# Designs tried in a protein design chat: VH-VL binders against p0dw94. Part 26

Target 1, 243 residues: p0dw94
Amino acid sequence: PAGTPAGAGASAGIGSDTGSNASEDSDMFPTIVFGDTVIERKEYVAALKAQHGAARLYFRQTYGVDPAEDGWDKAHDGEVPCRWLASRAIDELRRRHAAYLIGVDLGQVADDSYASIVARMEAVNSGNAELKSDGGIVYGRTGFDIDSYLSYELSALKNAYTGDESNPGMSLSDDEVRRYYDEHDWTKDGVDGKTPLDEVRGNVKAQMRSERYDELVSQRAEAIDVTDLPWDALYRFTAGRLG
Key: E = the ipSAE of ESMFold2; O = the ipSAE of OpenDDE; V2 = 0.75 times the mean of E and O plus 0.25 times the DockQ between their complexes.

## First folded at step 6 (VH-VL; framework fv_ucenprubart)

Design q2 (at its last look DockQ between E and O 0.60; V2 from the best seeds 0.00; counts 0 for: pae E 4.0 > 2)
Fold by OpenDDE, look of step 6:
Structure q2 (fold): chain C 243 residues (1-243), chain A 119 residues (1-119), chain B 108 residues (1-108)
Amino acid sequence: as target 1 above (243 residues)
Amino acid sequence: QVQLVQSGAEVKKPGASVKVSCKASGYTFTSSYYMHWVRQAPGQGLEWMGLINPSKGSTWYAQKFQGRVTMTRDTSTSTVYMELSSLRSEDTAVYYCARGRLFGYFDYWGQGTLVTVSS
Amino acid sequence: EIVLTQSPDFQSVTPKEKVTITCQASQSIRSYLLWYQQKPDQSPKLLIKYASQSFSGVPSRFSGSGSGTDFTLTINSLEAEDAATYYCHQSSSLPPYTFGGGTKVEIK
């Protein structure tokens, strides 16, 4: 008996920006601003997409419901999936912009605007294309999309920050390193027990710097006030995309 | 209520070290708040010295004090310490601890600790 | 390093008069400007956060305005208890943090 292939449940994806005639009012992206930076619709939608799976997982784990099946507008113990998702998307954007703002302070990038990021991506893509046409070797991705470029550039910013001991928080004293080492487990493949500090000192310092940078980004993100955002409009916009 | 209580006034000789304490209460000590140190020389303005993350123990020092200042914390007592070495007459000031977030504001201050450096 | 320049350094003002203090940043700090009040022999107290938001417990006669590089603290009707030194502070960038030079307000 040929087992009927289980129908690939249509992943109710975030609707593509192709304008189905949903009510004109629900489709308007509100103006949201992080400090002096306007958040673009595309940027927000990308953040929604990135957090969509996490939202579903959260509600499944917390309430035993799948918003994709039960509805994104249904409240569960006071939490509404579309609002939760919108909030998470904003938090992701805050962190991203915070990281870029740190980069701006260091002169690594000119600004944190989406347009500037896209422009840099395009420049990198064009440069790589030219290099390839000239017979050069392009290491890595020959062409970035915006998501991959963001990941790339944010990692580069972090590496640049943490790689320079002159940057705030990146100078580590021996005492700090030792204390951190003592407070954490350090294992090396093939070695039983805690690896001696002298053998893992570089890794300890790298981890310390990474964590300090992440804390810095978090603090900067928290400083981006989102209390006065047009949340109701944002929720409507979000709901309109999830249907 | 959030309170920051500092140690008492100190009189030191040039070249000595001073360690000022700041005990925090009324909030979670290891939360996202940093403890900052700000000093004020007599009749002068405010000067930021540095900060410590009470949770992680990570520090940021102003360049002016780099190599002379050490900030530490004791999580068991919710206390932050600021040690300044190689004291000079110019280090005579009231030293304040202040709670604050990075890129935020200092919402609570200690009462201040007068450190007098005199021969 | 961001430099904050306050003006004036000193004001002697009659009670009930309006007081205006300015703080100018050497570069844009967006809205990351704070105002502190320090009375004699007391610790600084936060008055205004993020250029224009009053801190809890601050009298309504205090207000802040401005963005970018130019900021103003206003006391609409000076009270005797407002005799203090006022400092602007910026938190827009990575440490170090910087303060203005202060403005001393005295009552005539």
Scores: ipSAE 0.321, ipTM 0.727, lowest interface PAE 1.7, mean pLDDT 90
Fold by ESMFold2, look of step 6:
Structure q2 (fold): chain C 243 residues (1-243), chain A 119 residues (1-119), chain B 108 residues (1-108)
Amino acid sequence: as target 1 above (243 residues)
Amino acid sequence: QVQLVQSGAEVKKPGASVKVSCKASGYTFTSSYYMHWVRQAPGQGLEWMGLINPSKGSTWYAQKFQGRVTMTRDTSTSTVYMELSSLRSEDTAVYYCARGRLFGYFDYWGQGTLVTVSS
Amino acid sequence: EIVLTQSPDFQSVTPKEKVTITCQASQSIRSYLLWYQQKPDQSPKLLIKYASQSFSGVPSRFSGSGSGTDFTLTINSLEAEDAATYYCHQSSSLPPYTFGGGTKVEIK
């Protein structure tokens, strides 16, 4: 799988002073493209922030170091914390964009671009503000930030997919359901043995459909080839943001 | 390195079923790779039948074969099976297993299994 | 289901000449078009992945182009060993996956 760049090398320019000018070059976000879709600086930075703690935990557990204390740029057995974090952020974006691309394939959204998602969020927020201003009732969240809107919309895409039996993978045979039930623990407190299949059939099917959807997303993400991204520039940008 | 070895040719009567095996070697069987099944009737083109995830056992079948095809796997022998029931003469074909991802290309193919359905 | 319409069904071509095979999808498959070669009594072999990327070990005379719905396989200088049937295949959308009808290429 093309999850990490093979050709990542030293970022230092020949003859260049790296002391003061490196941070200025680190603010230059390179052009990142997933297939036909440009990845925006904001969504990458958000992914970095979300994965920051995971990177600290990984390096503590694996090498006994904390990048926040010991530096994000020092190699540990071939692994550099800022590069690890950058790769992880890209992988998380691959998964999110993959879920949207499945939605595109089904005609549920026009594209997977961050700008389109923000535009939909802003339209919803503006509509809710108008409704409240006119004395209308708005149930649920009255305004989204981008993180809450992404969670909302991704959940809606998944529910629309798994709730339509005609979608690939969502029509489950009796044999498949029984085999899944047999291979999993369906015991409950106060009930001898496994809960009978007929009592949990709906729950078994829902779990199977959810897992199959997640499988599709994971496989779609793997199909987003990131081998030839400008990894050196992305690593420089990432290092500059970690302080 | 990667090799897919299929079971031998079979002759069946209409109404019977056939179970073709595909034994994988040279890679981790329960990896992120799927096994696809493709058939080819004599003098005809290639027809995709479905796929199975060897790790999870989940399957996706082409609509034409829904209800007649069953794909299974045995992780202890690294083997995938395709069973086609209610055979008819138009099911006479070479049946191939092919390794691929859910999205993308098939990189390795089995040698093919001729199934002949005749009265 | 995405239908792949392949043209022509058959070509008889003078050695060293150019072969062009087209494949049209019934809806956009972006760049997820693959080309396979099948010689008599053999399993298919992958030639081109993702519309234009040559698979490992494929001679440079084979090339692919196109995106969206219109795709082309080109053999720039036909060799004797290239006599085969060529299939386009798509797996960019959700299952089911489909193949074109094939193009048989013979040496004149």
Scores: ipSAE 0.276, ipTM 0.653, lowest interface PAE 4.0, mean pLDDT 85
ESMFold2 (binder alone), look of step 6: mean pLDDT 91; pTM 0.923

Design q3 (at its last look DockQ between E and O 0.40; V2 from the best seeds 0.00; counts 0 for: pae E 10.7 > 2)
Fold by ESMFold2, look of step 6:
Structure q3 (fold): chain C 243 residues (1-243), chain A 119 residues (1-119), chain B 108 residues (1-108)
Amino acid sequence: as target 1 above (243 residues)
Amino acid sequence: QVQLVQSGAEVKKPGASVKVSCKASGYTFTSSYYMHWVRQAPGQGLEWMGLINPSKGSTWYAQKFQGRVTMTRDTSTSTVYMELSSLRSEDTAVYYCARGRLFGYFDYWGQGTLVTVSS
Amino acid sequence: EIVLTQSPDFQSVTPKEKVTITCQASQSIRSYLLWYQQKPDQSPKLLIKYASQSFSGVPSRFSGSGSGTDFTLTINSLEAEDAATYYCQQSSSFPPYTFGGGTKVEIK
């Protein structure tokens, strides 16, 4: 199966999903729901792995400690590294699911479920591998892993959204463009002062649209209510994964 | 406590412009909350006009009002403004400012500003 | 844009009776539907957020239900002070945010 990504590796301080046989409390991934969508254990564990370095940096800079060496359960002025990491992983999933939900609202994807994303990735990998085996030309990447596929698909969703002026927030009036230009620095090397709007209008509009899309995603993510999640159970699961 | 206080009632002729103010207090004006404008003609329902991000100054308008509405803010006075130009008799309405997020609900509303457009 | 259709336009109801108001969206808005109460000469007041979540300070007699395209506001025992016009609003697709046409509830 040429072009199909393979392999497994454990992150520092995080075990893989295939190693789960800890105590009942540590083995049980609680039911986590964002609106209508169940969050899968695999996507949560992937989010933990992706945010692991950020947690180590935060605790090192804030408290002079490294959770990978000093322990993930040790409190530092009321902050517990595994709980901080769990919250950050949930926030990252909120942003990702929000971006997909915007795509659902516009008919770009069927749903925001992790299973649906994996299925699309597998279909693309299989189709491209078959094309290469037949001697065909493949213009895109043929061997996505889930991380690279998510990055690819999220970028495609954003580009599709911002590239269509009929999408909510993407129609820009001349007054809005002028005001944005006036409030930002558009310096160009070799030009005294701001580059004239007529020379950078396309870039100004692209940046405005990108910023509005990011705002839409951020606000949609904040509307995913996580206050009533089973946080205690999630913290226990997270602590068990970190050793 | 959160309050939104709007400017007083106005009477205008067709073709004129009106500028309504909304002063916010009791929260951080340049937070992640947007200021929305919603109008209500006498005896009729609610109609959303647009929003402004007080932090960035960016605006999103309903297509119906594109070209006639301008929303601005003054961060030093925690005030947003809505200006509607080329007024017609059907623009006679109470104009409300309301606080909300993009996917959220409107939790605090101004008292409303009656704008009457008459010959 | 999404059209919200409220029903009925008007109800006259005996005190302590149950009131139901429906709101139908022209396409799925999942749970991004809100309910407001507006008394004469007053600003709207939020009652229900996200289809079924009561806003702070709202009496327990008010409840919301539904998802997708069909939503209901219920007042399970009408009080005199509940005489008002009720509006649904969607926050799923914007601009624009859209409101239903309103349901006026009066005491018989």
Scores: ipSAE 0.006, ipTM 0.535, lowest interface PAE 10.7, mean pLDDT 84
Fold by OpenDDE, look of step 6:
Structure q3 (fold): chain C 243 residues (1-243), chain A 119 residues (1-119), chain B 108 residues (1-108)
Amino acid sequence: as target 1 above (243 residues)
Amino acid sequence: QVQLVQSGAEVKKPGASVKVSCKASGYTFTSSYYMHWVRQAPGQGLEWMGLINPSKGSTWYAQKFQGRVTMTRDTSTSTVYMELSSLRSEDTAVYYCARGRLFGYFDYWGQGTLVTVSS
Amino acid sequence: EIVLTQSPDFQSVTPKEKVTITCQASQSIRSYLLWYQQKPDQSPKLLIKYASQSFSGVPSRFSGSGSGTDFTLTINSLEAEDAATYYCQQSSSFPPYTFGGGTKVEIK
């Protein structure tokens, strides 16, 4: 008797924007503003998707429940999964926009708006397509989607920032480098023990600059006030997107 | 409770250097907070001089003080120092240390240190 | 460098009257504006953070408003203890941070 394969439980993902008859009221994305920048629905939904797995993991580890099975609106010791997820999504957006705002201050990008980011992506994609048409070699992705482009551009911004010693925090004294080296383990493949500073100095500096940049982004993100966001409306919207 | 305690008043001659200390307590000194220095000449407004990251030791100085100001920290004593060299009469002011984050606000201030530069 | 212009420089006000102080930035600073109170022979004290948020322990008669380039500090009913100099400060970009010129409020 051929055992009927247990149906792969449809992972209740975040519903696509085209999804069905959730009540008209639950489908309205509230106006969210970070300073002078309006957060778009698509941008928020993408952030939700990015944090969805983390939310499930958190509740499984903390409470022994899977929100996807037990419900996203059910409270556990005062925490509600859909609210937790919404908060994490907002935090992710704060970090992203903080990084872009740093780029704006440096003159690397003109705007942190989602529309501006999309426009830049399209420009890059068009340029790559043209280059390919002309027989040029496009190294890497020939076309970015928005998520891959965000990752690309944010990395580029970080590299540009950390690559210029004149930027805040990027100037490193020999004493600072030595101290940092002494406080961390530096291993190289094929070398037993701690690699001499002279051999890893560049890596040490790069790591120091990377961490300082991340701290800068974090502090800028914190300065984005989200206390007055329409949280209740956002929670409802989020809940409506979760199966 | 967060406290910033500064060193006492100083009297200096023109051309000399002054080093003011600011001891922090009531919070983790090497946290994400920066220490800022702000001065105020008699009867004048507030002027930002620079900042230091107590954890990393990195600094940023206002252009006006570039080359004359040095900010340092001692993590073992939770103390920040501001040294100003080549003193002029115009440097007569109350100097404040203030805790703050980047892009944030100055939530705690020292009591101030009067530095008088006179011939 | 971002320049902050405060107005007026000086106010003499009767107790219980409303006081309004303005701060104008030379360029947009979004909501990265702070307000401080400084009494004679004292260190500055934070009143308002991020244009409109009251700092802990600040009386409700103090309020801040504005965004972009134009900001206002309001004291709804002036008390005698409110005699002080008030400063706006911006933290919108990389250092340097800058202060307004200050507004001295005296009691009639």
Scores: ipSAE 0.099, ipTM 0.673, lowest interface PAE 3.2, mean pLDDT 89
ESMFold2 (binder alone), look of step 6: mean pLDDT 92; pTM 0.929

Design q4 (at its last look DockQ between E and O 0.55; V2 from the best seeds 0.00; counts 0 for: pae E 7.4 > 2)
Fold by ESMFold2, look of step 6:
Structure q4 (fold): chain C 243 residues (1-243), chain A 119 residues (1-119), chain B 108 residues (1-108)
Amino acid sequence: as target 1 above (243 residues)
Amino acid sequence: QVQLVQSGAEVKKPGASVKVSCKASGYTFTSSYYMHWVRQAPGQGLEWMGLINPSKGSTWYAQKFQGRVTMTRDTSTSTVYMELSSLRSEDTAVYYCARGRLFGYFDYWGQGTLVTVSS
Amino acid sequence: EIVLTQSPDFQSVTPKEKVTITCQASQSIRSYLLWYQQKPDQSPKLLIKYASQSFSGVPSRFSGSGSGTDFTLTINSLEAEDAATYYCQQHSSLPPYTFGGGTKVEIK
């Protein structure tokens, strides 16, 4: 349906892990690289947690089984739940890193690394704590965990992109706007039939821009080549995490 | 295999419009590939003009051409069109269609269409 | 917009000798740099993707290197069929996908 971004988005369940980084963990997290950016163990584990429910839902609907009950390593018509989940976690990370890379291209963030994001979150949290301890007023979130900070920052990147007509893809022709309006229902209270385009032109453009941004992110994510990752090692790590 | 075949050369007067076609074959036209347009003025380099998603029909134009360029497609004939209006002598160029992902390289190019704008 | 500056504009080179072409980006494009070959009256053809990866069917005498802002295309031993104009292109996350000005290579 119109106006709905694809996928679950990057706001889902990216959490912290045991406090170790990937190179020091005894469970042997392999080196994963998206282009020039090393993927940290913590961000991968958070992505696993974020996609855990999707994996359970998929296997219930497709095969009538629940991997949390029946095991994550058992194949069902050639599909293995822990491997399916690993692939989903990588795809979630691809989407998130893609959104950040678009922001890097526009000078809105320095890079897409997990460490950089954590550093920005910690700076914000420290600034808010200092203001509060001095008796000041803190607006918005008083402290972020990494999941809430990622959601906040990804939303800010999207808003900055779509709110600037000079950004690639954000300049819309009158013909494109009319065509989009014609394909959608713009009914409101007190108006017979569709609300006239001139009354909703801004809303139509905003929805078009949001959809174009989501397509940019999706296509950028597909450009992050993951075919040569150490998949066997990643599957073993993932299986060990799920128990 | 993959082929992009463009329409023939055109001679136009200033102020006219030109519409160049690019017929694709050898792959699924409504796939994740986009069609890009790139032009090359005589003796000069390459200039990206914009792109179209053949599956959705959505378009993305370089700012320089916004308002003058229109890209469309016909999925029944696997053909993409680029129309450039209000032609000037500076628009004299070879116009190429090129297949590529949105954020990737152009792997197949059309043969080019020479558009000459002259009084 | 990212500006790509190629050097030199033109080279006349004895067969079998080495050709070096440089491309400098106005800001870091990491490894998102392509090289194309365009022979007279032909469309461009992709040679190198991701700064250093050969595209399918490209002779081994062509190689690319560099990252960040400084990139190089090398033709180790020039063949007569390599007389062409060579272009770099950046393929970052956002359009426009700008090209370098080109380097024309001729046989001396």
Scores: ipSAE 0.038, ipTM 0.601, lowest interface PAE 7.4, mean pLDDT 85
Fold by OpenDDE, look of step 6:
Structure q4 (fold): chain C 243 residues (1-243), chain A 119 residues (1-119), chain B 108 residues (1-108)
Amino acid sequence: as target 1 above (243 residues)
Amino acid sequence: QVQLVQSGAEVKKPGASVKVSCKASGYTFTSSYYMHWVRQAPGQGLEWMGLINPSKGSTWYAQKFQGRVTMTRDTSTSTVYMELSSLRSEDTAVYYCARGRLFGYFDYWGQGTLVTVSS
Amino acid sequence: EIVLTQSPDFQSVTPKEKVTITCQASQSIRSYLLWYQQKPDQSPKLLIKYASQSFSGVPSRFSGSGSGTDFTLTINSLEAEDAATYYCQQHSSLPPYTFGGGTKVEIK
């Protein structure tokens, strides 16, 4: 008797923007604004997708439940998975926008809006395509999607920031560097013991600057007030997107 | 309750240095809060001087004070110090420490320290 | 550097009257504007955060409004204890932080 293969449980993913018949009210993305920047639906949905796995893991670890199986709207000790996920998505967006706002302040980018980011992506893609057509060599990715471009551009912003010692927090004294070196392990593969500071000074400084930048982004993200967001509407929207 | 207590008034001659202290209490000193210094000349407005991260000791100074100002911290005593060198008459002011975030607001202030620079 | 211009520099106001103070930024700072009150011989106190949010313990007669470049602090009914200098401050950009020049409010 040929054992019927156990049906691959449809991984209840975040529903694609294709209009399934969920009630007209659940499909309306509320207007959410970070300062003067409107958060787009696509941007939020992408953030939800990015945090979806983390949400499932959190509830599995904390409560022994999988929201994908038990329901995203079911409360566990006062926590609701869809609300938790929505909150995490907003936090991710805050961090992203914070990084861009720092870039705006430095004149690295003109705007933190999703539309502006997309426009820059398209410009880069077009430029690369043109270069390729002219027989030029495009190193790396020849075409970005929005997620890959975000990663690329955010990294570029970070590198530009941390590469300039005149930026806040990027000037490091010898004492600071020494202290940081002493507090961390600097081991090289194949070498026994801690590598001398003189051999790793550049790496130490780079790591310090990276961490300070991340702290800066976190600080700026916290400054984005989200207390007055339409959370209830956002929760409903989020719930409606979760299978 | 959060409290910032500053050192007492100072009288200095031109060319001298002054070091003002600010002791923090009522919160975790090495938390995400920065300590800022703001001064106010007599009858004038508020002027931001710089900030220090109490946890890491990292600083950022306003361009106007670069080379003359040094901010330090002692985590064991939860105290921040601001030293201003090469004092001029124009440096006569009340100096405030204020708790805040890097992109935040100043929610708690010290009582201020009057520094008088006179010949 | 972002410049904040306050207006007026000085106001003499009768108790119970409405007081309006404006702060204009040289460029957009969105909602990242703060208002402080400083009484004579005292340290500044935070009144309003994010242009319109009252800080804890601030009387309801104080309110803030505005976004972008133009902001307003309003005292709906001035009390004697409100005699002070008021400062706006921006925190939208990287340091340095800048303050407005201040508005002194006196009681008639």
Scores: ipSAE 0.022, ipTM 0.583, lowest interface PAE 4.5, mean pLDDT 88
ESMFold2 (binder alone), look of step 6: mean pLDDT 91; pTM 0.913

